# VH-VL binders against p39960r1967to2165: the designs that were tried, part 4

Target 1, 199 residues: p39960r1967to2165
Amino acid sequence: VPLEDVCERENTLIPTIVVKLLEEIELRGLDEVGLYRIPGSIGSINALKNAFDEEGATDNSFTLEDDRWFEVNAIAGCFKMYLRELPDSLFSHAMVNDFTDLAIKYKAHAMVNEEYKRMMNELLQKLPTCYYQTLKRIVFHLNKVHQHVVNNKMDASNLAIVFSMSFINQEDLANSMGSRLGAVQTILQDFIKNPNDYF

## First folded at step 16 (VH-VL)

Design J4
Fold by ESMFold2, look of step 18:
Structure J4 (fold): chain C 199 residues (1-199), chain A 121 residues (1-121), chain B 105 residues (1-105)
Amino acid sequence: as target 1 above (199 residues)
Amino acid sequence: EVQLVQSGAEVKKPGATVKISCKVSGYSFTSYWIHWVQQAPGKGLEWMGWIDPSDSYTNYNQKFKDKATITADKSTDTAYMELSSLRSEDTAVYFCARLPYSDFWSEFDYWGQGTLVTVSS
Amino acid sequence: DIQMTQSPSSVSASVGDRVTITCRASQDIRNYLAWYQQKPGKAPKLLIYDASNLQSGVPSRFSGSGSGTDFTLTISSLQPEDFATYYCQQYDSYTFGGGTKVEIK
């Protein structure tokens, strides 16, 4: 389901499933070694995803306070599965090239950091509200994960790598010969390290 | 342009150690995980483990955890797999392979050419 | 562990024939499955990812279908260069199917 359609259906700025999954990870998972790099079992992840779909975000009774959901990596995996199955990039299909072109120029030393940050902020302000708010929630979450790197071994660079799939599809990778993947990783690493510069 | 080039075939005696190299080119070595896959003669493919070259974090198939050691050298863009205490059943072709994203639930889009390790008395 | 059951183990077919290979997972793996082609003495080559997506540079006579537990690779019109062994692979624990050897009659 498109992100915009979920937010309209739920009358929310951020999909309810995203908020619930991230809150649970922040509650009890930030020190998990290899968080977002070690998957839970796909059976547990499927069960959690199906339970959410059956009870629905519009039914506010759904909760992650259940012995079935003890495995933090299954909750993290469910979040990554949700992002993987979105039909659109978190930068939106309309704008993904604008974001990555900017980062390519920055990596090529065609602009200074202050100019890069200014132009990146301009692009972020053009995102539809649900994309912006969902991205903001995710970035601040990943910043919290980064802050726990001593225990979880997942710094901003690791997180940027393992979340790249949410921002660029394989068709765009094939056309760019990999330059856009590096751009996405640069953008994400900077967002995760410096969220207040952008959000 | 993406290439994974492995070291050549090796013949070893039982009890020996072998170290197979996998040198990458055409992409950023630290942006992609490297996996290792065994193919015994006349048999199918079996996953052995992976390494994240950015920080050398590894994950192993339990079957191979006491047999294989996977490492990476960022200065040469090369991943390695060392097999210890070789036995005749370790005779196989060993492949390195890459994912298109450094994440779980992905396919192997590029493979090394394979390294035959033969263990014989 | 997720077991992958691939069938048939071998098939003999003529150039131009339609060849169908199936793979069954022991549990629901959504569309997290790839198909590979391996020629003798060579590394596997990716054909299909995410069950149905054709890899860049792979001829359109190859197609994949299925989701959940049952998956199919189809070669719509077999060519001489398609003599090979084909493997499915699930992404969760990286288990491969047993392989299907396609022989040209």
Scores: ipSAE 0.574, ipTM 0.824, lowest interface PAE 2.4, mean pLDDT 88
Fold by ESMFold2, fold request of step 19:
Structure J4 (fold): chain C 199 residues (1-199), chain A 121 residues (1-121), chain B 105 residues (1-105)
Amino acid sequence: as target 1 above (199 residues)
Amino acid sequence: EVQLVQSGAEVKKPGATVKISCKVSGYSFTSYWIHWVQQAPGKGLEWMGWIDPSDSYTNYNQKFKDKATITADKSTDTAYMELSSLRSEDTAVYFCARLPYSDFWSEFDYWGQGTLVTVSS
Amino acid sequence: DIQMTQSPSSVSASVGDRVTITCRASQDIRNYLAWYQQKPGKAPKLLIYDASNLQSGVPSRFSGSGSGTDFTLTISSLQPEDFATYYCQQYDSYTFGGGTKVEIK
């Protein structure tokens, strides 16, 4: 299901599953060693995803305060599975080249940082509202994870690496011969370290 | 373009140690995890563990946790696997392999050529 | 731990035959499955990822299908270069199937 269709169906700016998963990780998971780099078991992740589809769809009081969901890495894995299974990436197929071309120029020293930030903000404002709001929520979440690096061992660069698939799909990555992966990681690392510069 | 080149075959005695190298080229070493896979003679493939070369974080198959030590050297774009306390049952071809992303739930898109380690008296 | 049961263990077939190899997971792995070809003395080669997506440069006679627990690799018209052992592999804990040796008779 497309992201904007979920937000329209739920009458929300951010998919409910995203908000609930991120809130729980922020509550009790920020110090988990290897968060987002060590998966939970796929059985636990499937069970949680199914619970959202069945219980969460019919009960807006559905919560992760349940003994079934004690594993932080299953919650984190469910979030990454949700993003992986979206039909379009968070930069969208339509805009991923615009984002990555800008970062490639910046990495090549073909523009100054002030210009890069201005143009990046311009691109972000072109995203559909649900993409922008979901991306904003994710970036501020990952900034919180980054702030806990002493305990969780996941700094902004680690997080940029393990979330890159959410921003460029395998087809677009293969067509670029891998050159755009580094660009995505540069964008994400900057967002995570400096979220207030962009959001 | 993408290449993973492993060190040559080794013949070792029981109790010895071997260190296999996997040098990468054609991509950014720190952007991709490196996995190691064992193939014993006449047998299938068995996953051993991975390393994130950006910070040397490792994850191991429990079976190999006390046998294998995986490391990376960012200055030479080379991953290593050291096997300790070698026994005859450690005789196998060892492969390094790469994911297309550094993420869960990914396939091995590029493989090294394999390194035969033979342990014999 | 997810067990992968691959069958048959071997196939003897003629050039032009359709060959089907199956793989069953012990629990639901969605589409998180790859197929590899391995020729003697060589590293495995990726054929199919995410259960059904053909890797770049792989001939279109190879196809994959399935999701959940039951997966198939099909070679629609066997060629002489397809003599090899084929492995499925699930991505959650990286368990491989036992392999299927395809022999040209």
Scores: ipSAE 0.570, ipTM 0.828, lowest interface PAE 2.6, mean pLDDT 88
Fold by ESMFold2 at other seeds, look of step 19:
Structure J4 (fold): chain C 199 residues (1-199), chain A 121 residues (1-121), chain B 105 residues (1-105)
Amino acid sequence: as target 1 above (199 residues)
Amino acid sequence: EVQLVQSGAEVKKPGATVKISCKVSGYSFTSYWIHWVQQAPGKGLEWMGWIDPSDSYTNYNQKFKDKATITADKSTDTAYMELSSLRSEDTAVYFCARLPYSDFWSEFDYWGQGTLVTVSS
Amino acid sequence: DIQMTQSPSSVSASVGDRVTITCRASQDIRNYLAWYQQKPGKAPKLLIYDASNLQSGVPSRFSGSGSGTDFTLTISSLQPEDFATYYCQQYDSYTFGGGTKVEIK
């Protein structure tokens, strides 16, 4: 289901499933070694996803503090599965090339950092509200994960790599050189290290 | 053009060690994980493990945990797999392969040509 | 670990035949499955990803279907160059099916 439709149905700016999954990871998962690089079992992830589909959207008492959800990597895997199953990029299908083209020019030293940040902020302000707010929530979450790198071994660079799929249009998945993938990784790494520069 | 080029065939005696190389070109080495896959003669494919070349983080199939050591050298864009205490049942073709992303739910889109390791007396 | 049961183990078929190969997963793996073709002495080649998406450059006579636990690779009209062994692979722990050798009569 599109991100906009979820937020409209729930009357929220960020999908409820995203908020609940990220809050639980922030509560008890930030020191998990290999967080977001080790997925947990797909059976556990499917069970959690199905519980959200059946209980979470219609039951305000639904919580992840249940003994069924003890494995942090299953919660993290459920979050990545949710993002993977969204129909479009978190930069939106319409704007993903604008973001990546800007980063490609910056990587080629065709603009200075101040201009890059200014233009990136202009692009971010053009995103629909639910995309912007969801992206902001994710970036601040990943910044918290990055802050725990001594224990979890997941710095901003590692996180940018493992989340880059969620920011690519499907037609760019077949690109064997991965130039847009590298651009996404550059954008995400900077967001994760310096979230207050953008959000 | 994406290429994964492996070192040549090896013949080893039982108890020896072998180190197979996988040199990549045509893409950013540190942006993609490298996996290793075993294929014994007349047998199917078996996943051995992967490495993230950006920080050398590794994950192994439990079966191969004490047999294989996977490493990467960012200066030469080359991944390695060392097999220790070789036995005759380690005779196989060994492949390196790449995912299109550093994801744990993705296909292998590019493969090395394979390296035959023969363990015999 | 997720077990992948691939069948049949071998097929003898004629040029022009329709060939069907199946994989069953021991758990619901959604569409997280790929199909590979391997010719003797060569590395595997990706045919189908995410259960049903045809890889670029792969002939349209190859198709994949299924989701959850039951998956099928179909070759609609077998060609001489399709002599090979075919493998399915699930993405969660990278378990391969046992393979299906397709031999041309």
Scores: ipSAE 0.518, ipTM 0.811, lowest interface PAE 3.0, mean pLDDT 88
Fold by ESMFold2 at other seeds, fold request of step 19:
Structure J4 (fold): chain C 199 residues (1-199), chain A 121 residues (1-121), chain B 105 residues (1-105)
Amino acid sequence: as target 1 above (199 residues)
Amino acid sequence: EVQLVQSGAEVKKPGATVKISCKVSGYSFTSYWIHWVQQAPGKGLEWMGWIDPSDSYTNYNQKFKDKATITADKSTDTAYMELSSLRSEDTAVYFCARLPYSDFWSEFDYWGQGTLVTVSS
Amino acid sequence: DIQMTQSPSSVSASVGDRVTITCRASQDIRNYLAWYQQKPGKAPKLLIYDASNLQSGVPSRFSGSGSGTDFTLTISSLQPEDFATYYCQQYDSYTFGGGTKVEIK
C-alpha cells in the first residue's frame, strides 16, 4: 500500500504502524546490541505483522508491551520489513536522483557545506507531506539509536548502511553503478548526526 | 564495473591454515557487506558468514564459527577469510559474494570467481 | 533455522523442453527468495530475486513464482546454455536448496 494512501485512510501524517514500532524500540530497545543489523526470526516478525493486521486495525488499545513481543529484534525487523514492502522508496523514485546527485557533488568537494544543506532542505520541502513527516520521524528515531552507540554498537554510519534499501530501490541503484548507494549513505549519516539542520 | 577477485587455489596439509582474499573494485567497499559461501566437491552451497567492512562487525553461521575468521582491510578494499586446523572435509571452493544492500533480506548480486582449497595428505 | 527442500535433484531434458524446479521452505519466508544458475567451475549467477523479479540481462524464458513456503523456477523453452545446476536461496538465514542439476538427455 502506498504511504500516502495509508496516511489518508488513517487521517495521520505518519503511518500508525511506524509510530507504534518506533515508540516501542525507543522505550526498551535502544541498548540492543546490533539493533537493525542483527535480525529477529522471520517467524516472530510474521507473527507481529499479522497481529498488526488483525488486532492493530480494530483495537485502539493494541500495544507492543506484551509477552508475545519480547524480542526487540523482531520489532526492529517488522519496521524494516514494513519499509521494504512499501511500493516506493522514502526519497521516492521521482526524486531519488535529485537527492543523490546533490550528495555526489558534495562528496566530490564541488559544493560547500552551507550550500549543500540549503539545497537539501529545498529538496526535502518538495516531498509529499506524509513522506517528509515519516522521514523526519525515522531520522529523529535513528538519532536516538545513534546516541546509544556505546551499548548497541550502531553509530550513524552503521545505521545509514542498513537503512539504505528504504531510500533507493534496486532498479535506480543498478543505473548508478554503485555511486548512488554511497550518496544515500552520506545523506542518511548527515541526517542522523544533525537532524535539526534538516528537520 | 563491480568485480570481486579472489586469491588463487591452495593446496594444504591437514592442520594447516589458509587465508583467502577477496579484493573488490567498481564500488565503495565500506557500503556493502561481504559474505562467504562454501561449496564442497559435488555438493551444494553453504553460507559461512558476513562482515560489515565499515567497522569489521562479523556474523557467522554457527557451523563455521570455530573454523573461519573473516576480516576486512579498508585500505586495500579487501576482505579475507582464514580457515584454521584444516581437515579433508574442508576441501571446497570458497566464494565471496556481495549484497545489493547491506540488509538481512537480500540476494547475492555479485560473486567472486571462487578459490579452491584442497586439503590432502 | 529455515530449511529449504529443493526438487528434483536432477532433471534429464532436451532443448525446447519446459523445466520446472521447486523449493519449499520450512516456514513462511514471504517472497524473500532468490534463484541462481551455476555452470561447472563457475560462480553462481543470480537469475531471479524476490521470488519473481527477473535480474537484468537474464532471458525472459526464466520465470519465478510463489510466496510463503512454495516457490517455482520455470524455464519455458530450454536452451543449450541452460544446462547447469540451479539453487534457490532464502534471505533470512541464507540457506540454499540442495540444487537441481539440469542435464542434456
Scores: ipSAE 0.562, ipTM 0.824, lowest interface PAE 2.6, mean pLDDT 88

Design J4
Fold by ESMFold2 at other seeds, fold request of step 19:
Structure J4 (fold): chain C 199 residues (1-199), chain A 121 residues (1-121), chain B 105 residues (1-105)
Amino acid sequence: as target 1 above (199 residues)
Amino acid sequence: EVQLVQSGAEVKKPGATVKISCKVSGYSFTSYWIHWVQQAPGKGLEWMGWIDPSDSYTNYNQKFKDKATITADKSTDTAYMELSSLRSEDTAVYFCARLPYSDFWSEFDYWGQGTLVTVSS
Amino acid sequence: DIQMTQSPSSVSASVGDRVTITCRASQDIRNYLAWYQQKPGKAPKLLIYDASNLQSGVPSRFSGSGSGTDFTLTISSLQPEDFATYYCQQYDSYTFGGGTKVEIK
């Protein structure tokens, strides 16, 4: 289901599943070693995803306070699976080249940092509201994860690497010379380190 | 052009140690995880583990955690796998491979040419 | 660990034949599966990713299908260069199938 359709159906700015998963990770998972880099079992992740689809769709009181969901890496894995299975990436297919072209120019020293940030902010404002708000929620979440790096071993660079799939799909990646993956990682690393510069 | 170039074949005695190299080129070494795969003679493929070269974080198949040590050298864009206490069962071709994304749900899009390690007395 | 059961272990076929290879996972792995071709003395070559997506540069006679636990690689019209061993791989924990040797009659 498209992100906009979920937000419209729920009358929310951010999908409820995203908010509940991130809140639970922020509550009890920020110090988990290898968070987002070490998988939970796919069986546990499938079970959680199916529970959201079956129980969460019919009961707004659905909670992650349940012995089925105590494994932090299953919750983190469910979040990454949700993003992976969205029909469009978080930069959108329509705009992913605009985002990555800007970062490629910056990496090639064809643009000063102040101009890069200004143009990046202009691109962010062009995203549909639910994309922008969901991205903002995720970036501030990943900033919190980054702040816990002493315990979880996941700094902004590590997080940028493991979330790249959520921002560029295989088709768009195959239509470039691999430079777009590095560009996505540069953008995400900067967002995670400096979220207030963009959001 | 993405390339993973492995060190040459090795012949070792039982009990010895071998260190296989995998030098990458054509992409940013620290942006991609490097995986290692064993193929014993006449057998299929078996995953051994991976390394994130950006911080040298490793994850191992439990079968190989006491046999293999995976490392990376960012200054030479080279990953290494060391096999210790070699036995005849360790005779195999060893491949390095990378993912198109550094994540735990992806395929191997580029492979090294393989390194034959022969353990014989 | 997710067990991958690949069949058949070998097949002999003529040029132009349709060849079908199957893999079954011991649990639901969604579409997290790849197919590889390996010729003797060479590294594996990626053919299909995410169960059904053809890798760039791979001939269109190769196709993949399936999701969940049951997956199929099809070669629609076998060519002489398709002699090889084929492997499926699930990429939640990177378990490979046992392989299928395709021999040209």
Scores: ipSAE 0.525, ipTM 0.808, lowest interface PAE 2.8, mean pLDDT 88
Fold by ESMFold2, look of step 16:
Structure J4 (fold): chain C 199 residues (1-199), chain A 121 residues (1-121), chain B 105 residues (1-105)
Amino acid sequence: as target 1 above (199 residues)
Amino acid sequence: EVQLVQSGAEVKKPGATVKISCKVSGYSFTSYWIHWVQQAPGKGLEWMGWIDPSDSYTNYNQKFKDKATITADKSTDTAYMELSSLRSEDTAVYFCARLPYSDFWSEFDYWGQGTLVTVSS
Amino acid sequence: DIQMTQSPSSVSASVGDRVTITCRASQDIRNYLAWYQQKPGKAPKLLIYDASNLQSGVPSRFSGSGSGTDFTLTISSLQPEDFATYYCQQYDSYTFGGGTKVEIK
């Protein structure tokens, strides 16, 4: 389902499933070694996703504080699976080149940091509201994960790498020599380290 | 052009050690994980493990954890796999491979040419 | 780990034949499955990812279908260059099927 359709149906700015998954990880998962880099079992992830589809869609009291969901990596995996299965990436097919071209120019020292941040903020304001708000929630979440790096071994660089698929799809990546993937990772690392500069 | 170029074939005695290299080009070495795959003679493919070259974090198939050591050298854009205490059943072709993203739910889009290791008395 | 059962282990076929290869996963792996072609002495080559998406440069006579536990690779009209061994592979723990050798009848 498109992100915009979910937010419209729920009358929310961020999909409920995203909020619940991220809140649970923030509650009990921030110190998990290899969070977002070590897989949960796909069986557990499927079970959790099915529970959201059946129970969470119709029950506001649905919670992840349940013995069925003890495995933090299954919760993290469910979140990554949700993002992977969205029809479009979080930068969108329409705008991914604008985001990545800006980062490539900045990395080549063709732009000072103040101008880069100004133009990046302009691009972010062009995203549909639900994309912007969902991205903001994710970035602040990943900043919290980054702050726990001593225990979880996942700094902003590691997180930028493992979340790249959520921001550029494989079709858009195939049209480049991989330079756009590196650009996405640079953008994400900066967002995760400095979320208040952008959101 | 993305390329993974492996070191040449090796003939070793039982008990020896071999270190296979996988030099990459055409992309940022630290942006992609490198996986290793074994193919014994006349057999199928078996995954051995991966390394994140950005911080050398590794994950191994339990079957190979006492046999293989995977490392990376960022200064030469080269991943390595060392096989220790070689036995005849370690005779195989060993491949390095890359994912299009550094994520678990992805295919191997580029492979090295393979390195034959023969363990013979 | 997730077991992948690939069948048949070999197929004897002629140029122009339709060839179908099946993989079954021991549990639901959604569409997280790839198909590879391997010729003797060469590295595997990616044909299909995410169960049904053709990799760039792969002829349209190759197609993949399925989701969950049952997957198929189909070669609609076998060509001389298609005689090879084919492998499926699931992405959760990287288990490969046992392979299917497609050989000249």
Scores: ipSAE 0.583, ipTM 0.837, lowest interface PAE 2.5, mean pLDDT 89
Fold by ESMFold2, fold request of step 19:
Structure J4 (fold): chain C 199 residues (1-199), chain A 121 residues (1-121), chain B 105 residues (1-105)
Amino acid sequence: as target 1 above (199 residues)
Amino acid sequence: EVQLVQSGAEVKKPGATVKISCKVSGYSFTSYWIHWVQQAPGKGLEWMGWIDPSDSYTNYNQKFKDKATITADKSTDTAYMELSSLRSEDTAVYFCARLPYSDFWSEFDYWGQGTLVTVSS
Amino acid sequence: DIQMTQSPSSVSASVGDRVTITCRASQDIRNYLAWYQQKPGKAPKLLIYDASNLQSGVPSRFSGSGSGTDFTLTISSLQPEDFATYYCQQYDSYTFGGGTKVEIK
């Protein structure tokens, strides 16, 4: 299901499943070693995803305060599975080249940091509202994960690597005239370290 | 062009150690995890483990945890796998491979050419 | 770990035949399944990812289907260059199927 269709159906700016999964990780998962880099069991992840698809869509009181959802890595895995299964990436197919071209110029020292941030903010303003708000929620979440790096071993660089799939799909990556994955990772690292510069 | 180029074949005696290299080119070394896969003679493929070259974090198949040590050198864009206390059963071709994303739930889109390690008395 | 049962272990077929290879996972792995072709002395080559997506440069006579626990690789019209061993792989914990050797009569 497209992100915009979920937000329209729910009358929300961010999918309910995203908010509930991230809230639970922020509540009890920020110190999990290897968070987002070590998967939970796929059986637990499937069970949680099915529960959201059947129960969470019809009941706003649905909660993760349940012994069925004890594994932090299953909750984190469910979140990453949700993002992976979206039909479009978070930068969108329409805009992914605009984002990555800007970062490629910056990495090549073809612009100063002040101008890069200004132009990146202009691109972010062009995203549809649900994409922007969902991205904002994710980036502030990952900033919190990054702040717990002493315990969880996941700094902004590690997080940028393991979340890059959510921002450029395999088709766009394979069809690029050069490597765009490093560009996505540069963007994400900066967002995670400096979220208030962009959001 | 993305390439993973492995070191050449090795012949070793039981009890020895071998270190196989996997040098990458055509992409940013630290942006992709490197996996290692064993193929014993006449047998199928068996996953051994992976490394995140950005911080050298590793994850191993439990079967190989005490046999293999996976490392990375960012200065040479090279991953390594060391096999210790070699036995005849370790005779195999060893492949390095890359995912299109450094994450779980991904396929291997590029492979090294393989390194034959022969362990004989 | 997730067991992958690949069938058959070998098949002998003629040029033009339809060849079907199956993999069954011991639990629901969604579409997290790849198919590889390996010729003797060579590294595996990716054919299909995410159960059904054809890798760039792979001939369209190859197709993949399935989701959950049951997956199929089909070669719609076998060609002489398709002599190889084929492997499925689940990528939750990276277990390969046992392989299927395709021998051309």
Scores: ipSAE 0.568, ipTM 0.828, lowest interface PAE 2.5, mean pLDDT 89
Fold by ESMFold2 at other seeds, fold request of step 19:
Structure J4 (fold): chain C 199 residues (1-199), chain A 121 residues (1-121), chain B 105 residues (1-105)
Amino acid sequence: as target 1 above (199 residues)
Amino acid sequence: EVQLVQSGAEVKKPGATVKISCKVSGYSFTSYWIHWVQQAPGKGLEWMGWIDPSDSYTNYNQKFKDKATITADKSTDTAYMELSSLRSEDTAVYFCARLPYSDFWSEFDYWGQGTLVTVSS
Amino acid sequence: DIQMTQSPSSVSASVGDRVTITCRASQDIRNYLAWYQQKPGKAPKLLIYDASNLQSGVPSRFSGSGSGTDFTLTISSLQPEDFATYYCQQYDSYTFGGGTKVEIK
């Protein structure tokens, strides 16, 4: 299901499942070693995803405070599964190349950092509201994960790598994958380290 | 384009060690995990483990945890797998492979050509 | 780990035949499954990812279907270059099916 269709259906700016999963990870999972790099079991992840589809769709008070969901990596895996199953890039299908082209120019030393940040902020303002708000929520979450790197061993670079696929169009996997993926990783690493520069 | 080029075939005696290389080109080495896969003669494919070349973090199939050591050298864009205490059961073709991105739940889109390791005496 | 049961182990077929290969996962793996073709002495080649998506450059006679625990690879009209061994693979713990050898009848 497209991101904007979920937000429209729920009358929200950020999918409810994203908010609830990230809140729970922020509450009790930020020190998990290998968070987002080591998966939970797919059986546990499926069970959580199905619970959201069945209980969460009919009960806005649905929470993860249940003995079934005590394993942090299942919650983290469910979040990554949700992102993976979205049909389009979190930069939106239409804008992903605008973001990555800008980062490619910056990596090639074709602009100074101040200009890069200005133009990146301009692109962010052009995103549809649900993409912008969801991206903002994710970036601040990953900044919190990064702040716990001493315990979880996931710095901004590691996080940028394991989330980069959610920010690239599927057709780009076969074409300019190397340069586009590297560009996404550069963007995400900077967002995660310096979220207040952008959001 | 993307290439994974492995070192050549090896013939070893029981008890020896072998180190197989996998040199990548056509993409940023540190942006993708490298996986290793065993194929014993007349057998199917079996996943051995992966390495994140950016910080050398590794994850192994429990079966191979004490047999294989996976490493990476960022200065040469090369991943390595070392097999120790070789036995005849370790005779196999060993492949390196890449995901289209560094995440779990992904397919192997590029493979090395394979390295035959023969353990005999 | 998730067990992958692939069947049949081999199939004898003629050019033009429709060939169907199945994989069953021990748990619900959604669509997190790939199919590979391997010719003797060569590395595996990706055919299908995410259960049903045809990899770029792969002939349209190959198709994949299924979700959850039961998956199929179909070759709609077998060609001479399709005689090979085929493997499924689940993405959660990277377990491969046992393989299906498609050989000339």
Scores: ipSAE 0.476, ipTM 0.792, lowest interface PAE 3.0, mean pLDDT 88

